# Ledger of designs, part 15: VHH binders against a8x493r558to705

Target 1, 148 residues: a8x493r558to705
Amino acid sequence: QWLENALDMTNCRLLRVAGESKKNFVNDSPFLLINEASVYMLARHIDMDVQDILTRFRSNIVVRGLPPFIEDTAKRLSIENLEFEVVDKCTRCEMICVDPMTGEKDPSLLLALRDYRNKQKMTFGIYIRQSNFEPGQFVEAGSAVRFF
Below, E stands for the ipSAE of ESMFold2; O stands for the ipSAE of OpenDDE; V2 stands for 0.75 times the mean of E and O plus 0.25 times the DockQ between their complexes.

## First folded at step 8 (VHH)

Design qd3 (framework vhh_vobarilizumab_d1; at its last look DockQ between E and O 0.03; V2 from the best seeds 0.00; counts 0 for: pae O 13.6 > 2, placed apart)
Fold by ESMFold2, look of step 8:
Structure qd3 (fold): chain B 148 residues (1-148), chain A 120 residues (1-120)
Amino acid sequence: as target 1 above (148 residues)
Amino acid sequence: EVQLVESGGGLVQPGGSLRLSCAASGFTFKRNAMAWYRQAPGKGRELVAGIRSKGYTSYADSVKGRFTISRDNAKNTLYLQMNSLRPEDTAVYYCAKSYTLESYPEFDYWGQGTLVTVSS
């Protein structure tokens, strides 16, 4: 009997790829992935909309359909038939205090993350890398995502 | 549940103006980016304008300088002022609660739309 401890959710989907509808892999550089539900969790406590929060985190990939912060425990994931490994968590600093659209500083997002993490390392989002690079592959919005 | 109700559409001559309204409920309006999309006959839905909670706006190139998006957070209402209307602006206009201000309608919440017809 084999049994995989999967975090698979029926509605987990890719929402965004770096402001474009799809991304072709040309090398094996890691991508920054953020969970929409985690963004909403932080947003409850600050006067900042979700798009502002996402731009400050500067994510490459956003997913929907997961419980908040479940990505903190992930080891691998798939996007359609492409396999990825989690290579690190993304540590956040004062850079997220800057609105990339206006250049204005607002520390509220960093403070909300600090409060959520409660003396733990200040991470938000995960770096992923394709387990075995293949030149003709791509990901696009709407792709099914599974965490493991 | 999320509800978005558009109004203010109608028939207008080229060069005319209309103001669309969208009444929103079922979510924290002031914390969400909002958008207007439109769908012309035989075409897909396209983003027309977006507005962040803090008032920053973006526009499709085809409507820049003619359309103005705005919001009233106290009334949970989104607006689109459309000036210098052209026949090619004829479409059903949809209010959207937009996560990314991108063209991925399966992830956004939509109203039922209001028809704008620009014809002489």
Scores: ipSAE 0.006, ipTM 0.290, lowest interface PAE 10.3, mean pLDDT 77
Fold by OpenDDE, look of step 8:
Structure qd3 (fold): chain B 148 residues (1-148), chain A 120 residues (1-120)
Amino acid sequence: as target 1 above (148 residues)
Amino acid sequence: EVQLVESGGGLVQPGGSLRLSCAASGFTFKRNAMAWYRQAPGKGRELVAGIRSKGYTSYADSVKGRFTISRDNAKNTLYLQMNSLRPEDTAVYYCAKSYTLESYPEFDYWGQGTLVTVSS
């Protein structure tokens, strides 16, 4: 129904569905979505690997093929037949300074984000909630992604 | 080093039950989504069931209502309870670990698999 207002983006795909945070354990819990293009833009400001940034951001979903920061204005999105609503922007904190796998601390990412956002509210990524949950459905890499 | 070791496979008659286990090590089990895959003879590997870190589950349509995926984070073990088994369930079943939730066909790590044979 609401799919008629999809952004005219081609080849937007789900890159991966990543690990969970405290907020992402059930179907009605929000997922943290990160746009790879946005990460790439941020990575240009610091000498940090895109994958490292993604890991530190602790995203649940990473999408590819979208313009940078298009997610900041998105209200809805679909992944194949799954529909999501945008719940909020993800406010970042010092947690991103810690590599969740190694425990290594590096404040550079947070500082970079602060600078990138011009000392405004340090948000990166969006929380999304599934709108049409059906048991037994998976979100798989390669799935088509549409933003609205 | 990440390791996944499946067990519990075997020969069962149609209508029978099996419980598969996957012992995980080398990573923080409780933080990762886990999944069971299977590969039948002459067919490609397919997703069977997935479970998120705190137990939200998903299933392939072909096994829905018959299979149950679960996990014990304290034991770093993934389970697959298989009931009402059918001949078409015959396959090598693989345990999969991912920092991601459900990314198919690419997962971070796979076990060596355990064979399940359903036959009269």
Scores: ipSAE 0.000, ipTM 0.242, lowest interface PAE 13.6, mean pLDDT 83
ESMFold2 (binder alone), look of step 8: mean pLDDT 82; pTM 0.837

Design qd4 (framework vhh_vobarilizumab_d1; at its last look DockQ between E and O 0.02; V2 from the best seeds 0.00; counts 0 for: pae E 11.1 > 2, placed apart)
Fold by ESMFold2, look of step 8:
Structure qd4 (fold): chain B 148 residues (1-148), chain A 120 residues (1-120)
Amino acid sequence: as target 1 above (148 residues)
Amino acid sequence: EVQLVESGGGLVQPGGSLRLSCAASGFTFSRNAMAWYRQAPGKGRELVAGIRSKGSTEYADSVKGRFTISRDNAKNTLYLQMNSLRPEDTAVYYCAKGRTLEDSPETDYWGQGTLVTVSS
């Protein structure tokens, strides 16, 4: 039998943390995480610049080194020794059609996501919440990430 | 360093055909099992088809008779011919390599994926 092993990839890394993040993860509020590979997949589908897509989706945390859309099946993840639970998926709507810097509208991204989701909920990205308290620890770019 | 690069994904109508390719490098391609996996929106990753170094193949029940996996060991390339495509075939398709130095079905490296969308 062939086994799926994507969730155990050893090179998943944190790319970006929101500029207003605290030094510690002591907040009960969920953080919004997106997978860079999922952005690249949509970008290739509609020939759109990756940075424009990242801006449209807006997130607290971006990860790299995972296959596209693998985050859709995740229940838990770790960032270094910090543990997180997946609380919900982020529903997207017409807001992603608007360039937040210029105000111009382009429906291509929403349409691509709709086509990929094929009548399912229009989600992109996941909300995560820390499930353990670890005083003095931080989340920063380059941190190792593992999904479960 | 192992590299797997998929290509050939795109938008296709139901009943259409598409051929995926995976260019492989950084390992002895001819001695490794290779596979295609897919992940539909909101679903887990599933095996689509596998091929061993000696050419034996396996297919998921959902694609038997419609999809054909093949390999060209001289070009280090894995293929997936997809015929009679259906909306439920919409997914990201991944090229996968079995464990290094062993004709093993356990996957240790993945490609970037290529999106296949089957829609009217």
Scores: ipSAE 0.000, ipTM 0.365, lowest interface PAE 11.1, mean pLDDT 75
Fold by OpenDDE, look of step 8:
Structure qd4 (fold): chain B 148 residues (1-148), chain A 120 residues (1-120)
Amino acid sequence: as target 1 above (148 residues)
Amino acid sequence: EVQLVESGGGLVQPGGSLRLSCAASGFTFSRNAMAWYRQAPGKGRELVAGIRSKGSTEYADSVKGRFTISRDNAKNTLYLQMNSLRPEDTAVYYCAKGRTLEDSPETDYWGQGTLVTVSS
């Protein structure tokens, strides 16, 4: 099985899921996953609160314990017994300049991302899709995460 | 260069109050989360209170209802109002860039600390 080819990562855990509760996944729906370590790198670069960035990125899943930007090369991942495939990178746009809670606009994040990516395609985060659908399965904060 | 300078520590009797201040420089204060930590003799450093850039706060259970963290972005200053102080609050208090119990990696810098002694 492809589980045998997991990257050597320690202490990788699910930090949060959207809704701050147990999350049921639907097989056909892609989810946006963000690596906290990656956000932290960006946060240091832009001099901004990590939580603000996470909020602006509007992720469904945030993971902790991974090396920065490891998700950019990942093809698969597992959260506990749930398996996911990486379907694409998330291209960022002006939407991240708007705080979804307050409506406040700050263009600095997009500019920073542009600079950080050296004017390459401005991606941050990955879209993932469940590959082993079983009814009634859910994940929660603290779940073990493995990247492949 | 990031600098964090704590002040306001001292000797106080149980039940007393103190207000700590942290003067921050070298980064955009208003855009960053801040926190207070403390380290008692013989113990590890622990989070006391955190405040996000947008003002949301978090407290250790041991200080909830007694301590209040706040910030003045115009002055680049972090505060910790400590009321109903107890002997077990005796520690060196540190100002930090970053916060939250679970987000330890967000802590980038520390001040030198200010000593708070609660004793009768």
Scores: ipSAE 0.636, ipTM 0.836, lowest interface PAE 0.7, mean pLDDT 87
ESMFold2 (binder alone), look of step 8: mean pLDDT 83; pTM 0.842

Design qd5 (framework vhh_vobarilizumab_d1; at its last look DockQ between E and O 0.04; V2 from the best seeds 0.00; counts 0 for: pae O 12.9 > 2, placed apart)
Fold by OpenDDE, look of step 8:
Structure qd5 (fold): chain B 148 residues (1-148), chain A 120 residues (1-120)
Amino acid sequence: as target 1 above (148 residues)
Amino acid sequence: EVQLVESGGGLVQPGGSLRLSCAASGFTFSRNYMAWYRQAPGKGRELVAGIRSKGSTSYADSVKGRFTISRDNAKNTLYLQMNSLRPEDTAVYYCAKGYTLEDYPEFDYWGQGTLVTVSS
């Protein structure tokens, strides 16, 4: 079983999980996962609150307690009894410049991300797809998270 | 596209009742924490009531016992039953989509708001 070699054996937890849109069903579309530690690292380079960044990133899942950017090399992960496969990295675009609450446009985050990634591919977060989907299953905050 | 459309606001006398509705679309309504906020003239926006995806509710102290938040997942509609209304309840009421399945102090979408005026 692939659950044998976790990349991180610390007590990592699911911070939050967002509701799904019709475009992002577990069985049809991947979730966008963000590592809070990674956001924190990015936030250190800009004058923006971690929560604001998280909100702008519009992730479905946020995890806490992991080393920063561990998701960049992850192939799979588990959230409690749910298993996920990493399908891609999330390429960021102008959407993150818009505050979803106010509609305010601020390009600072995108520019910061560009600089942070050394003007390479501006990725942040990973797309994950559930491998063992069953109807009615969902994840909750506080769930144990393991990266593989 | 996520949309939240409030309705049901209006003018009511003190002691009266109103029922607000919020029609939600563009997302799986049943999987999100939803909330009502209000903003009175000259004041900041404040949380009035929240309801988790599983149906548990929370209320601001100022409205506890008078307001009831509920949801109909089949209709993708959020409700706020407001009883025993007071002049201090006068505000624009906003429907808010929670970022998470459970209560979390973050929201990613808001409605346009509906005005509730409580006056003699």
Scores: ipSAE 0.000, ipTM 0.254, lowest interface PAE 12.9, mean pLDDT 84
Fold by ESMFold2, look of step 8:
Structure qd5 (fold): chain B 148 residues (1-148), chain A 120 residues (1-120)
Amino acid sequence: as target 1 above (148 residues)
Amino acid sequence: EVQLVESGGGLVQPGGSLRLSCAASGFTFSRNYMAWYRQAPGKGRELVAGIRSKGSTSYADSVKGRFTISRDNAKNTLYLQMNSLRPEDTAVYYCAKGYTLEDYPEFDYWGQGTLVTVSS
């Protein structure tokens, strides 16, 4: 059973950042965040590896320890002492049907997302921007994450 | 509970062959990316080979052309055929379950490992 939970779940953790175990923040550009649980929920409805799904969505930040799609209601979040505001949801297009390594098409991911969204706007992931930016800050895998 | 049980390790002469097996349970094996890692004494774990649910594979440069990863989704079993073994292949070999972004793999679970020793 999926139920809406409080946004500030205590066991939410940063899984990875931009292909690295840590990321330095050097400007106030938005980052794309994806919830691991949301990926696994889509994977249950299609015959596609989780890593293929992650590659197709492309993201800067992946988090774990939250119910699927709870990020859709988030307004703000923190990663340790770094504070972020949610600036938009990420609209996905037919490009997620294309394997970036081979160019082969598999529409199953987009169709699964469409079915979950009840044929509405195809959003997956959220854009976040650091609200307390200072040069030289970074996050790393295992960092505590809280949603608000 | 996820369980990964490796077998097939042993002592072998240089140039020899071994086939490793990993019996998997507690998750939907056919939908997961699987990999073999190894750890030589005093070193960190390194990726040896990975295989996607539909069978596409990747290999570390040090083993390409000598090792073959495969899977049997009906038996929930991952394999590593190791040919032309060298003393540098001596390590504990681990079966791993997980997912990855293309350039930064991340795995959730490892087995206890099986020792492969290549010695003259």
Scores: ipSAE 0.000, ipTM 0.207, lowest interface PAE 12.8, mean pLDDT 75
ESMFold2 (binder alone), look of step 8: mean pLDDT 83; pTM 0.842

Design qd6 (framework vhh_lunsekimig_d3; at its last look DockQ between E and O 0.35; V2 from the best seeds 0.00; counts 0 for: pae E 9.7 > 2, unsure alone 64.6 < 65)
Fold by ESMFold2, look of step 8:
Structure qd6 (fold): chain B 148 residues (1-148), chain A 120 residues (1-120)
Amino acid sequence: as target 1 above (148 residues)
Amino acid sequence: EVQLVESGGGVVQPGGSLRLSCAASGFTFKRNALYWYRQAAGIERELIASIRSKGSTNYVDSVKGRFTISRDNSENTMYLQMNSLRAEDTGLYYCAKGYTLESYPEFDYWGQGTLVTVSS
């Protein structure tokens, strides 16, 4: 599945992990991952800073360096040597309309997602779980990510 | 329609200074991050400085300490103060709105650019 010549897809990197440089896995609970490029594409016409939009999605893991929405079709991924399976897509609701810093409501992000999904199920981001969990493993910002 | 208009470029001697302006319209300026890019001949556009809506800034190492990005939300204008200019700073300077996806440039809003020439 993974070829030495798949350079563009292998340039994907962790941007952040829950506000810290690395994250130890302490159990097999799923993590919520979003793709920064998907945020940018969804927010094309929203009158907000992309970084502020990112905070509204409330994710554990943000990745950079892959095409927008390619995560919608992913079944598995790796972060460095750790293997993960995609267990579900994340359905979004009115909570993304609320600025997490100020509490102010702005529906534009949810409306943009609704329009992108053509009123189908409003998913954004994916839940992932380590396939073979072992205590003491971690991921960190800058880690290589591959989807397949 | 989103519009970004750069100005303030010109010819300057090494060690000189220039101040570039980016006048913006068609969006709520204060809510958006803004960026300066540089394009030298034969090279793809390169991000050199950014400023978030809340004012935090970032610079590429080659311009740190020499260039200062700033914004005036009351005038819908971003600036780049360029000091201690070098021949390597020669190029076309663009302002941009939003995060730039090099692989998907259709999501970028760009100005037309202003030319900076550093020569003796």
Scores: ipSAE 0.006, ipTM 0.284, lowest interface PAE 9.7, mean pLDDT 75
Fold by OpenDDE, look of step 8:
Structure qd6 (fold): chain B 148 residues (1-148), chain A 120 residues (1-120)
Amino acid sequence: as target 1 above (148 residues)
Amino acid sequence: EVQLVESGGGVVQPGGSLRLSCAASGFTFKRNALYWYRQAAGIERELIASIRSKGSTNYVDSVKGRFTISRDNSENTMYLQMNSLRAEDTGLYYCAKGYTLESYPEFDYWGQGTLVTVSS
């Protein structure tokens, strides 16, 4: 069981899982998690559609109900009964300039991210890895999320 | 300064059609999602249609199949084609800009609205 010293214990939920289906997570491959609130803040900053940003960030999972950028300091999290450790922050590169659906290139997001991060390391989102393994356990949209 | 100016409203009979326009300025039009709202008398303002920056659209059930939202990025204008109008479609129609997600329903900017009246 995880400690109860969660960073946020609000009504945080899993918004989306890649493939829009129930998912099991494996330990041998990290997953990219994006915080919806963080995207919202970035969208307002750079004057860009949040859906476009989400698409360009190519996340595996998106979470809702968390304060913006809380993931930047998170060490671990839980999604329902699944437990995860934060492996690293996602360093963004020119990949986000390409719309994965259309192939259109737009450098504005990367430039905006650079400015938003005050020319610090251009990270957005976190890589997480499952730390517990329970057969038959799945997560889906609406699953409870806790950050620690 | 962000500005949204609606036009195209008027009086039509049931079954008629109208095309609303929203002229936008003061922001990067092509990168933003836009929305149509309407407000009937005595009723809260309701979202009726949305168009994302990449062109995907969404409608409330009451207007599906009858209304079409579109955009012309070259003209910084959003449209709402309204067909098969009904009396219940009567109201003030607003254009809106925002960065809304499901958990963030607030919109940043609104126009003054254009009045649509459907009556026999």
Scores: ipSAE 0.727, ipTM 0.885, lowest interface PAE 0.6, mean pLDDT 88
ESMFold2 (binder alone), look of step 8: mean pLDDT 79; pTM 0.791

## First folded at step 10 (VHH)

Design qe1 (framework vhh_vobarilizumab_d1; at its last look DockQ between E and O 0.17; V2 from the best seeds 0.00; counts 0 for: pae E 18.3 > 2, placed apart)
Fold by ESMFold2, look of step 10:
Structure qe1 (fold): chain B 148 residues (1-148), chain A 120 residues (1-120)
Amino acid sequence: as target 1 above (148 residues)
Amino acid sequence: EVQLVESGGGLVQPGGSLRLSCAASGFTFSRNAMAWYRQAPGKGRELVAGIRSKGSTEYADSVKGRFTISRDNAKNTLYLQMNSLRPEDTAVYYCAKGYTLEDSPEFDYWGQGTLVTVSS
């Protein structure tokens, strides 16, 4: 018998690219990137599953295999052979309190982020922009990601 | 580190039943969606069943009505009850952890798997 060892690696990998984001990899539009480990750190303090938290943040790109919040210091990254620069950090507001499916408000996520940031700017996630744009390029889930 | 340990696989005749377990550690089990994936020899990995942290479930069409995913958050354990097994269910079954995403959640870590063989 044989076993597949897919995704057992701890290297940084692309977890999700929203359909619009896949198309936008051939554009000069900024993308919002979220680090899975940072979501887990927030989730420890609230009764909300990780998927619901990610939905509230409305990210284009999710990555794994990094220490929590290391993205706050990143300047550049690559996804396969595509190069990106970090444009800014994403400031979060009360909109993350709203369940996009039901419209129900729950402040717990925003309060958890506020507690974590300890009176600093309420940022979560980073905006990135492709620096080596060429037509016809794309990336997909499972792509290797490298931070600099 | 995330640790997912599957167990309960084995050899069973068509029409039989097995119950798979996945012991989870290294993350907050109760806050994550979980899933079972499987990979038959020479084929790609496919979703079998998923369960959100709040308990809602999804199943592949090929297993609906025969398989039941469940979770015990107190024991950090994911289960898959497999009934009316068919030879086509033969595969390595993987426990996976994941997210809820706007379009489709992705699963980023899998265990080493447990082999299920259904044959006469």
Scores: ipSAE 0.000, ipTM 0.116, lowest interface PAE 18.3, mean pLDDT 73
Fold by OpenDDE, look of step 10:
Structure qe1 (fold): chain B 148 residues (1-148), chain A 120 residues (1-120)
Amino acid sequence: as target 1 above (148 residues)
Amino acid sequence: EVQLVESGGGLVQPGGSLRLSCAASGFTFSRNAMAWYRQAPGKGRELVAGIRSKGSTEYADSVKGRFTISRDNAKNTLYLQMNSLRPEDTAVYYCAKGYTLEDSPEFDYWGQGTLVTVSS
């Protein structure tokens, strides 16, 4: 029914969920979704390892198979049979300059994001919230993802 | 200009060891994923080992336990320690610069390669 309004019908999959385990989403808490394709664009721009960038963005969910930055226009999405609404874009700060594991600081990513957004808000990733709730439902890496 | 220059190749007997080096320049070495590829005669180029910017590594099954990829960011140098070499390891070994080792590795620059020949 609502699949007819999908932004992209290409094969988009859940790359990872925080914790690398089956995940139940909490109804009142938003999750941060990152598009790997968007990360790759930044990676090429600043010449940085994609994994490093993903780590720095501290995402809960990473998706693969979506065109770059199309998430910025998404209103809804589904992961398998779970439905989500897009709550907001994630405004980034100097936190992304810090490696959460080592504490190492690199300003390149923030500067790149600033330049890429061209004096607009430095956003990267979107906050999503589950809109349907069914007991016993989980998402995991490999789950089908659709954006609307 | 990105440059990758391999060295350390040569002739070695089965069971022997070699250490390859790749001198990198023209980019921020410490921020990139690096890898070693090899191409044997009549075969396609294949990933041997990869190392992420933060040091985690990946290996082809055929070289696990025998080869070790490492990097010295201070020297902008990538290494491949090859132990217990076998005739099937004979190939031209290439150093590669890239952005990711995840599922589908992406590399954008390659060295000229160094020949490794394992023969009795």
Scores: ipSAE 0.773, ipTM 0.910, lowest interface PAE 0.6, mean pLDDT 90
ESMFold2 (binder alone), look of step 10: mean pLDDT 83; pTM 0.842

Design qe2 (framework vhh_vobarilizumab_d1; at its last look DockQ between E and O 0.01; V2 from the best seeds 0.00; counts 0 for: pae E 14.5 > 2, placed apart)
Fold by OpenDDE, look of step 10:
Structure qe2 (fold): chain B 148 residues (1-148), chain A 120 residues (1-120)
Amino acid sequence: as target 1 above (148 residues)
Amino acid sequence: EVQLVESGGGLVQPGGSLRLSCAASGFTFSRNAMAWYRQAPGKGRELVAGIRSKGSTEYADSVKGRFTISRDNAKNTLYLQMNSLRPEDTAVYYCAKYYTLEDSPETDYWGQGTLVTVSS
């Protein structure tokens, strides 16, 4: 079943899942996945707290252990026994300039993203959809993640 | 150039208090997470306390209830109030700029450290 070449076979794990609880994914709903390493690159560029950036990106899933921006080339991934397909990249807009907790506005993140993507579409993060469903299966922080 | 300069260390008796300061420059202090680490003789460096840009804090279990990390963004200064000091708190304390969300965050920069000695 897993005889395909993975993008990264290193120690990639879930850093967090929205709600900080055991998560059951719905097969027909897309989730937004963010790579912490990619966030780190932006953080260093704009001199901002990674946690602040993660908050602004409003992701459902954050993963750790991947090279920066490798998610942009991913087609599929697995989280433990759950399988996902990558359905799209997340196009970003002025929403990421707003801190969802305080309402504070900072354009630096959007500007940084513009610079990183150059003349390309401003995307950050990927939408993923569950490909399989097994009752009783769930994911949590620390779950193993494999990208394909 | 990022610079972190610790101060406030010294000799104190058990049960005493110290307040460490870290003067930061070379980056936007208010936008970054900061932390205190310490390294005791013969031991590895360990996280003591962390504070995010938005003010949330975390502490090592060994210092919870005794130490308080805080920041003054107007002064670009990080603080560590240490109360009820114990001999096992003896270490060189380092100020750090850090990013990750785990209990052991990765850091980009360190200061030179300030020595805290707790002894009778």
Scores: ipSAE 0.713, ipTM 0.868, lowest interface PAE 0.6, mean pLDDT 88
Fold by ESMFold2, look of step 10:
Structure qe2 (fold): chain B 148 residues (1-148), chain A 120 residues (1-120)
Amino acid sequence: as target 1 above (148 residues)
Amino acid sequence: EVQLVESGGGLVQPGGSLRLSCAASGFTFSRNAMAWYRQAPGKGRELVAGIRSKGSTEYADSVKGRFTISRDNAKNTLYLQMNSLRPEDTAVYYCAKYYTLEDSPETDYWGQGTLVTVSS
């Protein structure tokens, strides 16, 4: 049953993992996942490129090939044969107003997120944790990602 | 240097019980997910049970309700209580540490294994 739902999103790919070319996800701490399309949606109305926005959000994992914000509805995902559960959505605060490299403050990103959420909780990105025990497995850029 | 040493295997009759232990060293045991795997003769290695650092557990369907994984963080020891043993549980049982962000793929994450034989 879930395989049929997972295959509906087979064009999704892993774009980046926290600076590593290969990654094993068996750490019990959740990983923060960001959808590139969601970043582009926020960026359309502010003077900030996608890389700067990603730096502000401090993501562990970036994916592409999905509609914007579809990750907000996900309960589980897979990266190749590794399975993950969505633990929570990442609530954002004024710290995303600060460029972590320069310390410069610009509220435009937080304001864009607030406008998108329109009085809802200010979340962006999802925390995921591996749900199957696969020691010795790695993923890399280009790995297939499926949401459920 | 990660070391995992399994013990407690042996020969038991069907319906019997065994308790496996895994002594762990060379990493922060209390922060790591741990697991038991098994390998029957001529078969691939398969997950039996896993336990996360925060205590949640997962079991293979074939052992659910009969096996219990547990950990003692003060003694850096992982356990597997195996009850109602069946001949199909015969295998070498391996203790495993899951990789973390600080590990490399060349780290030895398996123990040497302990043999469990269930036969009359």
Scores: ipSAE 0.005, ipTM 0.153, lowest interface PAE 14.5, mean pLDDT 75
ESMFold2 (binder alone), look of step 10: mean pLDDT 82; pTM 0.824

